VH-VL binders against GTP-dependent dephospho-CoA kinase. Designs and how they scored, part 3

Target 1, 172 residues: GTP-dependent dephospho-CoA kinase, of Pyrobaculum arsenaticum (a4wlj5)
Amino acid sequence: MTCYKLSRRRDLFAFPYPLTVWRDPPRSVEVVRDFVESYDIRHIYTVGDVVTRNFLEYGLAPTSVAVDEKTRRGIKVEGLGLYKRVIRVNNPPGYITEEAWAAVEEAVEGGVLIKVDGEEDMLSLAFIKLAPPRSVVAYGHYLGALVAIPVDWYRDSILRLFNYLEQCQQKA

## First folded at step 4 (VH-VL; framework fv_pritumumab)

Design Q3 (from P11 with heavy chain Y31S S54R)
Fold by ESMFold2-Fast, scan of step 4:
Structure Q3 (fold): chain C 172 residues (1-172), chain A 118 residues (1-118), chain B 107 residues (1-107)
Amino acid sequence: as target 1 above (172 residues)
Amino acid sequence: EVQLLESGGDLVQPGGSLRLSCAASGFTFSSYAMSWVRQAPGKGLEWVSAIYSRGGYTNYADSVKGRFTISRDNSQNTLYLQMNSLRVEDTAVYICARWGGYYAMDYWGQGTLVTVSS
Amino acid sequence: DIQMTQSPSSLSASVGDRVTITCRASQGISSWLAWFQQKPGKAPKSLIYAASSLQSKVPTQFSGSGSGTDFTLTISSLQPEDFATYYCQQYYSYPYTFGGGTKVEIK
């Protein structure tokens, strides 16, 4: 598998996306629910503790989730018991490690909780690459918005961001 | 079966406002996203705006952003398009269409003519 | 924005002819393409979704093919009621964009 380090992480995640919601819950979750129902979306993936908590709290349970291990220990995220398969990965800031890619490959099938020791943000790109058709990948924008990416409509555009990643050096 | 009936088209002066309606029947309106598409006389089709099933998300063509507002009333099975700051180039037949997601725009209304002239 | 180019802009055909209309996207759109038929003075009618899937109650003389950037609508045996203007439309990415149309006229 491939390990990537993002060269301009902040700038790339600041790009506007077609479903960016500047609303607090429950309205932010209602917007995504409306989209899921209107467009026959079958799979939902959330990356981030806050977005995952909000989706579970307001009744839009994701197919699989990725959360920060430290956030889960420091702040209770209720509803994670729905995900019977738990995979722990190490993923330092700005990277997508080989173990993170492997975890996402399992998570796209559903029922998986990925607990990230490090930073989970970059896993949203792995989900966008690997998600099946009729999927939405949702994550939090650093400025406080909810971003939801309909994979079928925006996968190719988002994956062009991979052109700005660097192969990480790993020891044998 | 599925029916979409537009109304509200009229002759308006540049800078004026107009509200279009689309009455839906024969399906569960609150379960479908809806779109407005327009066609200028003798020209092709142009997508104008979309609204998701409960009205939580809207989007617009660049040509109408800031001037048009799409909305819906699911209790009355009605879609609306509020058109402000109308321009001569907004002259067109405006058609509502049901958005089927994977199935694209599967049902269309008959359209309502909007003419913007002095 | 994704630009959709249809060719030809018009064609003349006789009843019973096989008609082919092409549609090209300026970038890859996978299979997210629909075809519509419009008769003079009438609203468009949906023919094909997801590049190749026939809408309910559409006659079997219509078929669609293609993926990525190149798409084709085929009418295997043109009927009198098939003389119309045909439009392709991508729904891969916002904003949705239509081709310029292909008018199928009587020879």
Scores: ipSAE 0.006, ipTM 0.493, lowest interface PAE 14.2, mean pLDDT 82

Design Q32 (from P11 with heavy chain Y31S, light chain Y96R)
Fold by ESMFold2-Fast, scan of step 4:
Structure Q32 (fold): chain C 172 residues (1-172), chain A 118 residues (1-118), chain B 107 residues (1-107)
Amino acid sequence: as target 1 above (172 residues)
Amino acid sequence: EVQLLESGGDLVQPGGSLRLSCAASGFTFSSYAMSWVRQAPGKGLEWVSAIYSSGGYTNYADSVKGRFTISRDNSQNTLYLQMNSLRVEDTAVYICARWGGYYAMDYWGQGTLVTVSS
Amino acid sequence: DIQMTQSPSSLSASVGDRVTITCRASQGISSWLAWFQQKPGKAPKSLIYAASSLQSKVPTQFSGSGSGTDFTLTISSLQPEDFATYYCQQYYSYPRTFGGGTKVEIK
């Protein structure tokens, strides 16, 4: 697809959405597990070091994960050996680059670890767009909450945020 | 407009080798996984191989594993299939297709005929 | 490997008919199923992805349904240009596998 960058409504990506969990682990993971079991969710995608670490630590292994390549905030994530396919991408803050988009297209099939040089947060929107039915996309809210998006219920509402993304030129 | 143009099909003897190419245009080639599909004369479709957007990950049908190698050159917008140790049973039209992830194989080329005959 | 079985292998129909083609997976594939149309001498054309979603510019007479193991392609009112061979394909896992095809012929 095309490169996208966040333009005029950055606040829309920061506000809490359905299934926002203001609990510390393990409770936050338990809430998502209960939802996954109750609604027969088949695929789980996590974006961000903290959410990925917590899901792996408390036994709710994601289908694919996207994490910071450099562990810039000192967060160590164990259990990434579950993901046999490793894709490294460059993705500056506020963007979804063409290479990041392509990596998400591969990752929705499962077994993929996307290592992001830059900022991975915006990849949650790519996962929401591309995820199969019966998926949950989970990421961290900047205020410390866990956000889990059941794709079947909220995809169309969340994708309206793409109206606030500008197409950009792929970096040479 | 998305276009995929295959080339390289030829008549080759059993045990021979051949390299197919697929020239892509009208989209950002480096952002899409690509596949090869084949169709023997009068038969159905058979998936042959896939390569992910970066070129780092490949998959093959059991019938071609160890004999065929898929590769890509993102700077030239070209997909390749290197075919070695060809068998009569490999005779088919070979078609490249763009992999759209959730959107499946959304665009297909016209194909190039490979005939393996003595 | 996931085996895909299409039925029928062929059918005869008239313009205006409702046509139903079935595809069965040997194991659960959720909604990871696509449908393709192939006219004689031409490359396949993508019709449906994710079991039920129409590809861009595909006529609304085509629809898909199903999940898990049982899937259906329906042509609500057959047009002259719809006489073709139709294939299903699972993309739940590698290797990707196609059904054997269903040839829709003029009655």
Scores: ipSAE 0.006, ipTM 0.493, lowest interface PAE 14.3, mean pLDDT 83

Design Q40 (from P11 with heavy chain Y31S Y102L)
Fold by ESMFold2-Fast, scan of step 4:
Structure Q40 (fold): chain C 172 residues (1-172), chain A 118 residues (1-118), chain B 107 residues (1-107)
Amino acid sequence: as target 1 above (172 residues)
Amino acid sequence: EVQLLESGGDLVQPGGSLRLSCAASGFTFSSYAMSWVRQAPGKGLEWVSAIYSSGGYTNYADSVKGRFTISRDNSQNTLYLQMNSLRVEDTAVYICARWGGLYAMDYWGQGTLVTVSS
Amino acid sequence: DIQMTQSPSSLSASVGDRVTITCRASQGISSWLAWFQQKPGKAPKSLIYAASSLQSKVPTQFSGSGSGTDFTLTISSLQPEDFATYYCQQYYSYPYTFGGGTKVEIK
């Protein structure tokens, strides 16, 4: 279990990725579904209220989800009852805390709803690092696009962003 | 006690239209997504359509897409299926089911028979 | 679409027997599989959700297992009321798809 803090280079996480979908639902979800079906993807993880809501509403249920506990934009997500286990974590902006890493370790097995008090966006990096083969991690780009990362093809490229994260020490 | 009661099944000619209803009681209808499932005589189950709790999002099986419309009236605790351009292959018992999220389709109605024949 | 292949299509068993029914998905569905029991002339009854969790008031002789693509429904000691047709169903993605059914008949 490890803690990371994003350095002053937070903007690198906002890079457009090859599987960035600049379309509104349902088309954005359909593009991801076509990808999932074409490449035999077996695990889907969503990070963020809007992405999670859209995937559930348009019939592409994630293996596990991470959402904002306080729902900054007032978005209510239906279908969260799909997830057997609810884990609450504190995760301040720019960090991936020890408790957030532990929650993602549980969530990659499936059936987990992670409720984040703070900022859930960084948990996408934890999912990309920890996800099994044939996984897609999907999250919202700050410019409004849906980003879907097939981990088998992009894990190493995305994890090079960890060169810009500082490992932190956490108290037991 | 959760109850779902379908009605509206009838004998119709090919190309005809029919509207099915499902009356729900014993739970907060507006909090649950709902589905229609059908079963042709002597055959297995086929999912037809789903609608989320708000009515804002709907999904359909390819076999009925463009012909069937699912809707709901949360003030009346009622689910609907509007069926247009009916085909002989649509002959089935149509059953409404509550989608319980984690619990999948946890409660089912008795079904209503739709027969499409000339 | 995710295709669900259920086997066997039918089986004969006696009261007290252990019965095993299998269901295979054409692609990974995590644990998002449900099992249903249908008696002649009746609507389906939900037995198991999320591959392995018993629905409320379902007898403990029923159990489910599996994840990914391969799933099993087990009836540990078949009772007279358990002679029925059983269906698996994935709810991982739309369209939701059912297996072809397994008819459990008296031997």
Scores: ipSAE 0.005, ipTM 0.495, lowest interface PAE 14.3, mean pLDDT 82

Design Q5 (from P11 with heavy chain Y57R)
Fold by ESMFold2-Fast, scan of step 4:
Structure Q5 (fold): chain C 172 residues (1-172), chain A 118 residues (1-118), chain B 107 residues (1-107)
Amino acid sequence: as target 1 above (172 residues)
Amino acid sequence: EVQLLESGGDLVQPGGSLRLSCAASGFTFSYYAMSWVRQAPGKGLEWVSAIYSSGGRTNYADSVKGRFTISRDNSQNTLYLQMNSLRVEDTAVYICARWGGYYAMDYWGQGTLVTVSS
Amino acid sequence: DIQMTQSPSSLSASVGDRVTITCRASQGISSWLAWFQQKPGKAPKSLIYAASSLQSKVPTQFSGSGSGTDFTLTISSLQPEDFATYYCQQYYSYPYTFGGGTKVEIK
């Protein structure tokens, strides 16, 4: 479809958004669970190995997940067998490639594990754009916080960041 | 800046009906859940109803369940409260509030007075 | 339903005083508690969210603390504009419930 390259405004994506949790598991997952139950959230998407591991470990199974295909040494994610549809994509740092975008289009339906060769962080923006109503997209902040984005409340504000992305086209 | 403006408050007889409106501006209305809170004269705050951003889910206080209906029109940036089978006990200032999620009810309107009396 | 018990129901204080208001939930609500200020004839103003975080433009004399079932609002040095009624509210689960309010009156 399209590929997007993040401009030098990359740091805007790194800042905490509403429902930023500066807690270690299990409390960080408990805060998100409380929110999910209080606001009747139906869909949860996690981007990143650590956030996905923590959600699965502490009993808040995401609808679909995106993880690094080359998991860092010493970090393993148990419970990925829950996601029977596996899609592998190549996605270099700072981009959302056409194949990564297509994978997210399928993942919002549920039951999908996206394995990213490269950097998965930018896929959180694709999930925020494509997620159905009553969804939460969760990812890790580089300073150690858990960020959970209720898409119904903050989609418009976050999608204004697409104004800072450069579009490109790739052929299969 | 965020603004919420209520209207529709009136004097009604017991058993009557009334529809309240809340006009929102200064934010993307369709991305926020909204609530109605009421305050009877000289009394405290009482949460009445909430509606999620899409309108797909609503919740009500037990005291109004089955009589009141919360709704919204995201194209017009307007929140509604349809009040049926009104009782004297429903006399209150009805206040519109934006649901900021983690930030709680972060913005409030000034309210509109509903008086149920004969 | 989660019941919120607020104490005291009223208090008298002088400018410069430290004021403490307590709010207790009938069950655990984590940090999902907000504090609101209401002046006579006016709509409530949001002061604190998530038990301890100040809302935008709220003066630093206000602080919140607590978790689980016991929560406190503190006004470190009462100003003339702080004479008002204060309410706590849990937003952990529906129905959302408010405390009965604490009226802070001039001594």
Scores: ipSAE 0.006, ipTM 0.494, lowest interface PAE 14.7, mean pLDDT 82

Design Q6 (from P11 with heavy chain Y31S Y52W)
Fold by ESMFold2-Fast, scan of step 4:
Structure Q6 (fold): chain C 172 residues (1-172), chain A 118 residues (1-118), chain B 107 residues (1-107)
Amino acid sequence: as target 1 above (172 residues)
Amino acid sequence: EVQLLESGGDLVQPGGSLRLSCAASGFTFSSYAMSWVRQAPGKGLEWVSAIWSSGGYTNYADSVKGRFTISRDNSQNTLYLQMNSLRVEDTAVYICARWGGYYAMDYWGQGTLVTVSS
Amino acid sequence: DIQMTQSPSSLSASVGDRVTITCRASQGISSWLAWFQQKPGKAPKSLIYAASSLQSKVPTQFSGSGSGTDFTLTISSLQPEDFATYYCQQYYSYPYTFGGGTKVEIK
């Protein structure tokens, strides 16, 4: 019954967080892999075409992924065949719709590819809320950096951003 | 410390039923998918079944489809395998394992022996 | 189903030897391959995930390599406690399938 819309303080969602990596692949992926190995991370979720492509290309395969059907630069993401369950959702920019939320509930289990018609960026917040312990959620920053959020360390801080989201009704 | 303890293995006649349990401790059970793997005496490993952390998805090896049912009780931190219509070829040590996502099956129990014989 | 073929089925080696075990998938599985060690009467122990990454607290003599269809487990200097049976497993897609195992015996 609930969905979320970005209403104010949009700047807070653009703020760089710890494990913001301003390096090009493969180095950016290697930084995340070092963290995953050092801190016994068990689950990795990627949101966005470029971050998903880079993780798959350099051998750090995510547990589940959320991508746009159309890549930002028209680049095909190889390796999506790893994800045998495909869920398609409509998710307008600035929203987390009911169907997107339900898809993330399934995706935290693993093996899921969420294909988003619209904008997938906000699904990173849903992954941060729903991910199990020892998870990392990775997404692209609008300035070109890779953001990797260790859920155990930053879940509560990032979920305070839900205070700046308004509940909305799903589009008919 | 992660611990998985299987129980319920027994001697059963062909066509019989048996329920196995796996008690989990030392981690947040409700956050992990779980699997059953079996090993017949002197043979290799065979994956039997998997269940997602929510219980919302299950999958089975072709050899057990329609006869075995995997389930879980997240409130009791317990994984189950209900085995029906047992056959002699189901004789094996049954082992539960935690699915660590990218980390594959990272923790395993000791196993419980099921013998199907007349 | 994805078939996993291990070779050799068994080998004899001495302490200090370099041991190589191979695993071939019947179709491309990217890097979704794990290696397990099993000692007689014991449950398997996870050694390697994602083809090449060591599980926590696994000794450094173990390494994995490969991608796609061909994979290798290497033990660079065999220790007495390394005499065991080793299994590969693909977790690319259901049903998950194991190789037939490789028994590493004392020479």
Scores: ipSAE 0.007, ipTM 0.484, lowest interface PAE 12.6, mean pLDDT 82

Design Q8 (from P11 with heavy chain Y31S G100S)
Fold by ESMFold2-Fast, scan of step 4:
Structure Q8 (fold): chain C 172 residues (1-172), chain A 118 residues (1-118), chain B 107 residues (1-107)
Amino acid sequence: as target 1 above (172 residues)
Amino acid sequence: EVQLLESGGDLVQPGGSLRLSCAASGFTFSSYAMSWVRQAPGKGLEWVSAIYSSGGYTNYADSVKGRFTISRDNSQNTLYLQMNSLRVEDTAVYICARWSGYYAMDYWGQGTLVTVSS
Amino acid sequence: DIQMTQSPSSLSASVGDRVTITCRASQGISSWLAWFQQKPGKAPKSLIYAASSLQSKVPTQFSGSGSGTDFTLTISSLQPEDFATYYCQQYYSYPYTFGGGTKVEIK
């Protein structure tokens, strides 16, 4: 698998999600923490600058994180020392490139910070596909909600979105 | 020391019902998901059912769906499997296991024998 | 359902031998495969999770490798207590499915 491009970009991300939180922090993090504790979730993956920062700031440390390289360039955030391995990838909007996919394969074990040059949103689908059981993948919805996907219930349902992705060639 | 001890296995007639129990000790039972796995005489392992730590989510193998119900009592540190409409092919040793997500099923009980025969 | 094909069904080996057991998934399961050891009359014991990670207190002669569809369990130097039946199991997607088992017997 070289890469994927979403054939109907925004339409598919408007689908209902299993856990959508319309709250500002700290309440949004508290809701996810309650869900994690209630359903025995052991691994948390965050995709996006705001969701990652909020989880770290309010004490719900993700297993691994993916953030925008441009937005976070030169900015120090408390808790980043938790992620000893930093992987940089290029990932244009609407794609999951081969290098982004490989970075997620490494990140599911934990301790990884993925810095994305481009758009990190689609990496949430890669985390959903590759995450271990008892995982939650959390990301920001373009309408302002926090979305948390418990992988055990919804992996196959969410991955049906891959049926709408077009395979593309990655230029080396 | 983590311990899981099954009980309730018996000889039952086809169409009968039986409830199995699994007593857990040596860990915080309410923090772990649990599974039932079975093994027919001389055959391999077959996953039967799983239940999340809170009891809010359950899943079943197609062969038992609609007939078996997994449940738990966190106050008593006990896992249950209610088996209804039993068939000869349900004859097996039933084993409870702790389901640890990334770490798979990490601890197993000894099993309890269920024989379905006329 | 994801089908797990395990080979060989049985093998004969001597103490000190290197033993290799393979497991193939009918579709990609990433690294979500576990290996279990079962001795006659006993419950299974967990050996390996996430294809290659040893469970706590498992001897280092056991190792696992592979990803996607093809997986291997290796016992680098077979000990007397290692004569048992070994099972692989995918935990990528429900229902979780086991391989048919490999019986490791004394030569």
Scores: ipSAE 0.008, ipTM 0.603, lowest interface PAE 8.4, mean pLDDT 83

Design Q9 (from P11 with heavy chain Y31S Y102W)
Fold by ESMFold2-Fast, scan of step 4:
Structure Q9 (fold): chain C 172 residues (1-172), chain A 118 residues (1-118), chain B 107 residues (1-107)
Amino acid sequence: as target 1 above (172 residues)
Amino acid sequence: EVQLLESGGDLVQPGGSLRLSCAASGFTFSSYAMSWVRQAPGKGLEWVSAIYSSGGYTNYADSVKGRFTISRDNSQNTLYLQMNSLRVEDTAVYICARWGGWYAMDYWGQGTLVTVSS
Amino acid sequence: DIQMTQSPSSLSASVGDRVTITCRASQGISSWLAWFQQKPGKAPKSLIYAASSLQSKVPTQFSGSGSGTDFTLTISSLQPEDFATYYCQQYYSYPYTFGGGTKVEIK
């Protein structure tokens, strides 16, 4: 795997999705649960503290999760003890580092908590690329919505975002 | 190849009961949600019921809710529809279909005829 | 309850004709729409999923388009085996609902 950086256009993360939910919990989680049950989704991955907290709190436990390493700062997430394998990675804002890619490769198999020192948001793209069929990747939109991506429908369209990422080299 | 074969259709008196079966082969049955769809003579298609792969969630059309029960036996690769308190308007060919998620109802059986008449 | 309105209810066409069938949802369903073909006395066959994606082994004369509330099935050059009834179905939410069907008859 290679380090990637979003080179030009962050607004590409604002793609229209079938499950962009402008609702507060528990209704936002119920919408995703209804979708998961209706379409026989087998795997759920959450990226971000708020999305992960809400899914666990309202009974839609993800297959694996990625959260901010400094959990005492900001949002406290209960229920992380479900994830017996903990992987810690460094991932600066706007990048997907090689260690983050490797952690996601492990996490798609299930039971993994990825603790990110830095910014976890870009790991949603790694999950979309690596997730098995019948998966949903859920994360928070910068405008406050819950975004849930059924990977079978949107993987190819969203992975065209990689055309706007540049290979990076960390020389420090 | 995917195959779905329905059985159990019969002539039944109003108020009676009947159980339909759908035998699945050619795919991992336990990995797919399943549906029942019906079609009255000379009419269009009507979705009846769905059951998810685990059997843990079911849903029903309002017209059959409280009277019909969908179930499955993953060890026998078989889908069931238990029909109680049958009405004349339940007369239809009942067809099982595999739910392919994003791929919609991708495979259908041949159907089994249920006639409710006095 | 999402209502699916299909138009026309029937049409007459000749082999080689372009046929267009429309389907309208009473509310937005994104791309959660499928098209099915049913021949007399037979079970439906899946043609199109996700509004525009062809099912495996479906001939290329079939295509689907649309999103939101308005959808179209097109048969670019009608073949003898294409005379059938066609149904749209939304699978956005339960209960799943079908259009009333469009019967494509020989002229």
Scores: ipSAE 0.006, ipTM 0.482, lowest interface PAE 14.4, mean pLDDT 82

